# Designs tried in a protein design chat: VHH binders against Protein AAR2 homolog. Part 42

Target 1, 357 residues: Protein AAR2 homolog, of Caenorhabditis elegans (q09305)
Amino acid sequence: MGGALPPEIVDYMYRNGAFLLFLGFPQASEFGIDYKSWKTGEKFMGLKMIPPGVHFVYCSIKSAPRIGFFHNFKAGEILVKKWNTESETFEDEEVPTDQISEKKRQLKNMDSSLAPYPYENYRSWYGLTDFITADTVERIHPILGRITSQAELVSLETEFMENAEKEHKDSHFRNRVDRENPVRTRFTDQHGLPIMKIREGYEIRFQDIPPLTVSQNRVGIEYSDRLYRLLRALGGDWKQLLAEMQIAFVCFLQGQVFEGFEQWKRIIHLMSCCPNSLGSEKELFMSFIRVLFFQLKECPTDFFVDIVSRDNFLTTTLSMLFANVRDSAHAGDDLKKKTAQFKQYLTNQFKWDFNCD
Key: E = the ipSAE of ESMFold2; O = the ipSAE of OpenDDE; V2 = 0.75 times the mean of E and O plus 0.25 times the DockQ between their complexes.

## First folded at step 19 (VHH; framework vhh_7yz9_2)

Design x5 (from w5 with H53N N109D; at its last look DockQ between E and O 0.02; V2 from the best seeds 0.00; counts 0 for: pae E 6.4 > 2, placed apart)
Fold by OpenDDE, look of step 19:
Structure x5 (fold): chain B 357 residues (1-357), chain A 121 residues (1-121)
Amino acid sequence: as target 1 above (357 residues)
Amino acid sequence: QWQLVESGGGLVQAGGSLRLSCTASGFTFSSYHMGWYRQTAGNEREWVAFISNSGSTYYADSVEGRFTISRDNAKNTVYLQMNSLKPEDTAVYYCAAGNSWFYDESEMDYWGQGTPVTVSS
């Protein structure tokens, strides 16, 4: 029942909701927030009545890659973005504190050009991001740039050269191949192609999952030690792991960022291979199942089918999870029940077979 | 009562041209952006072209360079000149009017009944 907000709530949100101004945004382009996107019209200048909290804003001009950002909106906040046609990106416009009142006045005048936040999708968004905090966003968001489906790549050689130039500002060290420096430093792969990486500062700063420590004697897949190392790296807060999982998922789903998908898979895989942690980290696993369930439920069926058809990762990995929980002496009855229900749901919804023969 | 009435559809050979018209009544035409959509049997309705209230025009990639949308506010009419028609252009064409922030189908306020266009190979 994506019903219109009651009038009372509308009034409240009008007064207390945040604003996003997007100045100079081109028409007939994709603009989105959280779970909904539109093609912008001439009248569009931004959004009003944004509920406080973490949101994901994204846009795509024509057939260009999608770009976006996470933002933790405060009550009454006015965030101003300006589209730069030349760079084909958006820039931040700071609103000084002393100008906020004036901006608010301007907003009243611009009210007809501000679209309301789509509350029909808010419940879904909330469910997808309920572990994400301001701290999570600060930790994971690129320092420079935006969340983009096409990361800006730079060759290692170029980066090396740029860094050398920065260090030697005074010395004309033009990496000129001269008699003294006959060999240009080249970074190539095994095929002779330039090695490319995401430019520094533009990467999504996902937490690295600790590598497997090959203990020669462990029969089976047990990654509990890796989980605990990861949790330690996250300050001992298991909620931040799930927050990262949610951010990764949003980056993938809404941002169309492949790295988001990869991180999402890594987290799921790790969580599915920790049978010894099922008792000690009960709350984490209960919440993990909830988060994953909601993610899969909210995904378009076609999208999920495509993902599964291309990569049997989910079926295989979740089979391990289900088996581990089922066979665990440490898993409580509640976790077993929840996992069984989740398994049944997936079986019914997607016709997946988790029975390892 | 508001009304959008499309006309100009019909049978045309590949490479031919048609001009569709949509006449509006019952609302302030000049305050609305106007659009054309098309739908084939079994498929979802797709956006073809829009013209803003100020006269800015936008086209789907599939029709860019071939179709031209225009409006005459004095006549409360929007037009779609379709040139170099292809069999793939065969569809029922719908006129829509909106005054919201977005050009999405779901954001249109008024719809015509549609006019069929058939392009024969």
Scores: ipSAE 0.736, ipTM 0.877, lowest interface PAE 0.5, mean pLDDT 89
Fold by ESMFold2, look of step 19:
Structure x5 (fold): chain B 357 residues (1-357), chain A 121 residues (1-121)
Amino acid sequence: as target 1 above (357 residues)
Amino acid sequence: QWQLVESGGGLVQAGGSLRLSCTASGFTFSSYHMGWYRQTAGNEREWVAFISNSGSTYYADSVEGRFTISRDNAKNTVYLQMNSLKPEDTAVYYCAAGNSWFYDESEMDYWGQGTPVTVSS
């Protein structure tokens, strides 16, 4: 029963589906969208019947790390990505609005080179991405690069030298104080290795989690001030925090990007340590529980759960959440019930023990 | 500077075969997609076949299964093998080169002068 799509959904996708053209991409390589990937054949040109909304598209040349991007498809859109072998990047091509009907007619003649979107996983995909909007994607997506585990790295020394050269070319007349500073900038870590960072413009633009205003070394764990400051940075829109949690999860799950896993963990830890916010931010916490529940339930492989649980992160962190909600004078009965049900589910399904610190 | 020169057209009986050639000069042939188009008197040019720079081939419904497009990058030449010819295949055949994956006339950068093909019953 779970393998068949309703006919009304199939008809909707025929009428309203988008196209992705993936031109010049090498054969015998990996191409994927959302939950599914294929090995490309000699005639592969792209996808048809893509449902409107946010999707994650990725590829891998032979054994290279995946590279990917998010895109919010509009109904009937034709998105064109042309592979450039020398630069190893995609170039966008615009399809003028008045040419869309003609180009769709041409695509019908090329139909044998277009694969349909894999509908069997669409409901699950929507549940993993339902807070993500086009604005979310634009805010977070790297400006210059793509989502990849092989982000462009640069040493602090190299970036310093490049910035000094740029400032000199930009008529840097009076600022000699940087060259007269007797204390040199440290370019190595405590082990003598170069300090590395992602080159400007290539990073996934996750929100920084604000530092604790009260010392991080305090005995009591209460991060509500950090949560409020983060929400303010997001324009007061708590849905954007959950959108970022969803993007971070997809970046790790499908993009194979460790930075996504780290941001996912940071958000879960923050949300688990806000006992004073459980009343005033009820809808955020109710939705957070649902988002996390769905991510853990709909995980494509048990291996992901093993990775996440390896250092006791989830059991330790969620134990704090469950205790904070149970003991809160601020949390309403519906939040307490929802978190108790979630705790019970995790205990039964994964045999996790939330009573240990 | 650039040039596309078609050859191989002529008169053939229905059911027969012809092979058209188009030789390119003045641009990097292996980087361009190539197409064949045909035009009858008083009508618009219509697309016949397209071959990408990587060798993927596509055909209009009216010729699929009968015509084969191919390319030889060493000779800077694209071919159209036309088998099982019908009188309605009678037209002037043009080759064209472009760097777009779309095949309408406006997407093609370079055009040949055309070679006439006549299929008699």
Scores: ipSAE 0.100, ipTM 0.615, lowest interface PAE 6.4, mean pLDDT 82
ESMFold2 (binder alone), look of step 19: mean pLDDT 85; pTM 0.864

Design x6 (from w5 with E105Q; at its last look DockQ between E and O 0.04; V2 from the best seeds 0.00; counts 0 for: pae E 8.0 > 2, placed apart)
Fold by OpenDDE, look of step 19:
Structure x6 (fold): chain B 357 residues (1-357), chain A 121 residues (1-121)
Amino acid sequence: as target 1 above (357 residues)
Amino acid sequence: QWQLVESGGGLVQAGGSLRLSCTASGFTFSSYHMGWYRQTAGNEREWVAFISHSGSTYYADSVEGRFTISRDNAKNTVYLQMNSLKPEDTAVYYCAAGNSWFYDQSEMNYWGQGTPVTVSS
């Protein structure tokens, strides 16, 4: 449905769609929502007619790292962001409930400065994010800050010092090298470099994948136990696993976040190494293949080539998946068929060879 | 009917200068932002400079400090002063007009036919 929305739908979305105001956003900068980005002009003050649901908004000033956020828009919602030039980020501006009507009036006056949501890309976006829920966003989104391609790093030493200061508001003493404390606590790696981590609260809160248990004397790669532990950690909802996979992918694709790519790979690897779960978790695997297929299909060809060229991970991992499904006594005919079709598609599209028995 | 007509292109030596002009007709020039793009054979068209309807100017990194975009609304004309030209600046230069929220090529309403610029080493 890549064409212009029918007039009746446009009218509906004009009335019921959400709004994003982005105040003070600099001109000639990158602004994006979901699957589309633009260079902003003078008239740009935000978006209108945003369909309800989860969206990913991102921006980049000149050559600066991309920053963004996920948001679950409600029908008629007005989200207001303000660009802060000093901090080079955006801030939230709350709209009190009692001011919503007035704000709506203002929006009418600002209509010429609001760009419509790009519906030509909505189908693609929907397909890429159909498992993502408000709960998923709440769970995974950084508590502080934004989704950024360049994470805010802090040294362990700095963090330690900051925490010490918080705990000992009165004792200026601990951070000073004195006769009683002649050695400053330093956290260094084996090379003497400061150990760096993402500042607390700024990390994307991906679910940790459970490690392998040493006692697994099982011949071969079988991670079904890990999968089930992960599912339990996700409240027993397998859809949340796929939601996380989708968020990870969006973080990587649109957010340019490396951690998104890493989590995406971890999930794919786990899913590819669970032959004993192919029967019991049929719906998960069917949907997994669908999600992965769509992700790979919607990716720009160049992007995919870059991914594959950098890491043979995908080809190797998918080979395992294909072999496991093919050889599984528990996998249903429908899963086998779907997997075979997926394999064939990848072979035809990317000329990948999965027959490395 | 709307029209954008570029002029001022030609052959120039490295380090030289050219001034391109683009004259608009058939639309309200003052309400449009104007831009210059350039394209070489076999490559995609790239953004060079923009001037908003209010006169704010923006440049690609590759031309920043060397090129100056300006407009004369009374003459319905946008200019590109190109100084310190390099062989890498060799391209067909296109004038574009837009009135949308964005400066992307796909968001431009009107395009000129282009004027060739050749910078010799």
Scores: ipSAE 0.749, ipTM 0.888, lowest interface PAE 0.5, mean pLDDT 89
Fold by ESMFold2, look of step 19:
Structure x6 (fold): chain B 357 residues (1-357), chain A 121 residues (1-121)
Amino acid sequence: as target 1 above (357 residues)
Amino acid sequence: QWQLVESGGGLVQAGGSLRLSCTASGFTFSSYHMGWYRQTAGNEREWVAFISHSGSTYYADSVEGRFTISRDNAKNTVYLQMNSLKPEDTAVYYCAAGNSWFYDQSEMNYWGQGTPVTVSS
């Protein structure tokens, strides 16, 4: 799994790469980092040769929902997590700075219990996470240190409507279609996802998308003021908005958390509805197109078909983006060209029609 | 009060075999990792073998392929099977227990009194 690299790079990472120890984690369970997961063996202790930077680590016991976390690894770092079998989760353990050299020597003796980082997809992973920094992780990561759909609770109103539907299952006037899955009255957002409550301390600390300010604007969709207020909340750093978009996507793709999918969609919708910002925020929009391109290019086919493309969100939302850029007097030629290339890619790859604008 | 008691040491000819045992009491043996260490007079104690509470085994380079560590949690006992013995294996062998996955001696909580092993040439 790390052996595709040139031998000198493999040797460098063997000497200088980070370690993740995941102590006490049960065998025959799922453990993964970034794009790769595997079933743990009896002697599994963790990972070696982890390149510096942001990674997403996750696990699952007995096919339960994944539990994951982001971490920004420093060169040669030893990160230690201890698994607690009763709570089915993990906790941090510190390695004192003066013990790091000795602990690394011991890890070489335990090499057969450490899996190497799977380098075959590292470039793609970097492209999915390149705006994420240590500060981004610190700000956004849940206080309890875990990203999991186990913390996503169905809303009380949705739960009430599901129970009412279940109590009426025996109506003889139900339609003649397969009735084994009769839930039809759930409260959901416009994309069919349940309204979720998140357990305290598990919230991914995404920035809220600011509401519209009161104005006399009666015509058209224009969210540039919301974008500027969001950028101010991020300290004026537009790269942090794209970092949040990248975290949101990874949380959904690898963490299987709907909270990430919802934030990802909210950011794309906001960015697609800012025609007055296309000139002044050129770098942001150019980078946004690149980030979204990598996200869609790297989606597994089954994930994309089953989840991302289900409800026309991308086709309707990106139609607005493409029309806004095409029709803008302020968007530069670079942005218009990049957007047109992106539109052509999506049309060819997914057979989408954006000419309904 | 905790205790670790080694046994099975003695004198053996080069190329021979010896089996060490270490029996534990006074702590939850099945929760502890176990290790064997050895020390010659005037030298620092060195690590020989380590077995995790779940049975994963690790060996110093000097003994790998010749020594085998094992444990029996029902008997609170860890073993060291020493085959193809060499004169440089002559030492006092110590059993240790720790609740850290690291095997340096500072991580060990409990130590036995040692059992001498002499390998003659």
Scores: ipSAE 0.026, ipTM 0.528, lowest interface PAE 8.0, mean pLDDT 81
ESMFold2 (binder alone), look of step 19: mean pLDDT 85; pTM 0.865

## First folded at step 20 (VHH; framework vhh_7yz9_2)

Design y1 (from v3 with D99N; at its last look DockQ between E and O 0.01; V2 from the best seeds 0.00; counts 0 for: pae E 14.2 > 2, off the site)
Fold by OpenDDE, look of step 20:
Structure y1 (fold): chain B 357 residues (1-357), chain A 121 residues (1-121)
Amino acid sequence: as target 1 above (357 residues)
Amino acid sequence: QWQLVESGGGLVQAGGSLRLSCTASGFTFSSHHMGWYRQTAGNEREWVAFISNSGSTYYADSVEGRFTISRDNAKNTVYLQMNSLKPEDTAVYYCAAGNSWFYDESEMDYWGQGTPVTVSS
């Protein structure tokens, strides 16, 4: 019964909410914000009544990869994007400060073409992103301002050549990639395939977390030193680690970005292998369990199945977490209780077995 | 009271054709975009085709090139010409009308009762 919000509330939301104009976006295409997406109709020109804070906007045209962006909306802000049909992407349209009033007037005229923010999903969104700050977005968001499900990949060789050309701008030496030159530095993997990386500027700027080898049998892996290094890199703010975890999850869930999933796993793995930090970083771990619980709870069942099917990663890593917390002399009773409840929830909900024989 | 009434469903052989009609009453037809949806037993309803107020047409990939949606505002009727029908097209077809920003099922304001289409192999 999505009861119509009282008019007073609607008015408040209109006055204090932000606007997103998405001009020129094709019909019958996917447009989404936060936890909800739609197929656009003829009347669609954007959104109104966006609550202030961090949001994730995404879109896709038919078979094209999903593209999106994080944005920290301010109260009354007007963000204008223009769809470029040729490049199949959105472009920023700057609204000068002196034109804001005029734009606001225009918005009134366009009101019938602006869809309201889906507040029915706002609680879920808030729960999924409550650690994400403007600073987090600034730190992690691609420089070129787009998050894409299909990363623009460039070979290391190409990058190397491009960089070389930039350095030698003064010398007419058009280093023509002589593909036949035996001395050509080929960046190939062990299989002889070109090493590909995300082009500079398009990468989501996650913190580097070295791959952790989960040896199935090693009860006693201790990565607390790595955790502390990571926390230092994040300015000593453990909340930023969880913010990153949330961003990574959103990138995966809504952005369909594989790198988001990978980073999400890395963080979970790291957190699950730090028994010596369970006392000193109690708040982090308490919040970590909360964040993870909420992520798993709010995930569509089908999506979750996909996650689990792709990797037994979650069951394995969480087994370690549960064991570490249970056996820890440093973990407080509250953390042990919370962890035990979380374990029980997962066991009941997904029929997972965490008993490491 | 508003009403959408579908007609034209029935049994057809694979490769055959059907033309569905949906007649609207009780609302301003010309101001609404119209769509066809279909549902099979045990499955979720899926969109088939849309036609905007201005007459722009859009199709699901599964029916693109085979189905044609059209409208006659004077008759308050939307049509779905279905050609080259396949057994996979067997479903109950629903007509829907909306005037919101989106073509999603949840965003439609009016729905017909549906007309069954059976395509035999």
Scores: ipSAE 0.782, ipTM 0.903, lowest interface PAE 0.5, mean pLDDT 89
Fold by ESMFold2, look of step 20:
Structure y1 (fold): chain B 357 residues (1-357), chain A 121 residues (1-121)
Amino acid sequence: as target 1 above (357 residues)
Amino acid sequence: QWQLVESGGGLVQAGGSLRLSCTASGFTFSSHHMGWYRQTAGNEREWVAFISNSGSTYYADSVEGRFTISRDNAKNTVYLQMNSLKPEDTAVYYCAAGNSWFYDESEMDYWGQGTPVTVSS
């Protein structure tokens, strides 16, 4: 049912689905949306029949690292991106409101160059992205770039020299070097390598996880204060925490960005160590388990074995979650049953042992 | 077009037994988890039993030990054997199929139209 559609549904989706025009993109390159990617042919110009909602679109030329973006498509939306061969990236093209009818006519003429959205995987994709909203995308997406492992890096020395040059250009007065007190700036790390950072505006804007507070004299692992501070930073909206977990996972799995994996792990670790929140934050924890279930279900086996399961992160961290829920006086019966189901799923599917030595 | 069709409902005295069947078509039955749910008028639908695509079974506390879920992938059919029936078991029973390991109602993709079961006191 996900792979083949009746003609009436195809016509409905063609009239009401969104379009992505990806103009000038090279043939023999990778283009993808959500779970599906293809090698492009000579006449590829984009996608049609995209269901409304959040999607992750990505491309790669000649085995280069993927470049991707999230977009929340509206019904009937026509999104246009033009590939720039010189810069090897894409730019937005605005479609003026008075040109929408003409653009739709052009779409009819291009129909054979537009691939239909691969509906076979849509239900699974919804489960991976259902907390992500347009506002979430706007807040987290890099300001200047795209989601890519080729984040634009600048050395501290280069940034320092660029700032010094701007200072000289804009200064009305000249500052002379103080011969007695020269500035001593270190541009290398402890191993002699240039200190590198992501150029401002190119970073994925993941929310920082608050540090442990020194005022907490609690024994054992208990991160509920960190969770509450994080929720406050998100405007009190726990769904935004799960949206970030979903974006982080997609950035890693489909965008191939390792920072996404690190953020994903940080969120899972935080959520697994909040025994005092299990009663008051029931809906958050119920939804967290569902989100994590879909993420683990969708991991390819080789990817999971090689990267996700390395160093026992999931088995160690989720063992803490399962013990905390099982032993909680605060957790309700439905949360306890859902975590027990999840534990049993992981045990059956991956043969994991959550009863450690 | 997919379909789930329940059968085997009816009137039975307390302490009696019934066997419900649900036959599927229009989707890959062997790859789906199956569940039984029940509802009385004006109340929320509640989960009764769940069987994974690999045959693992799970039950609500109110029916554990009395009900048995099973499946026959060759016949695209899931069964609910209901023993030691109580008047509280009176409801419309629904068959459902999903691709999620969880048995929450929201995790199910396909639903039957229901078969009524009445347990007289």
Scores: ipSAE 0.000, ipTM 0.307, lowest interface PAE 14.2, mean pLDDT 81
ESMFold2 (binder alone), look of step 20: mean pLDDT 85; pTM 0.859

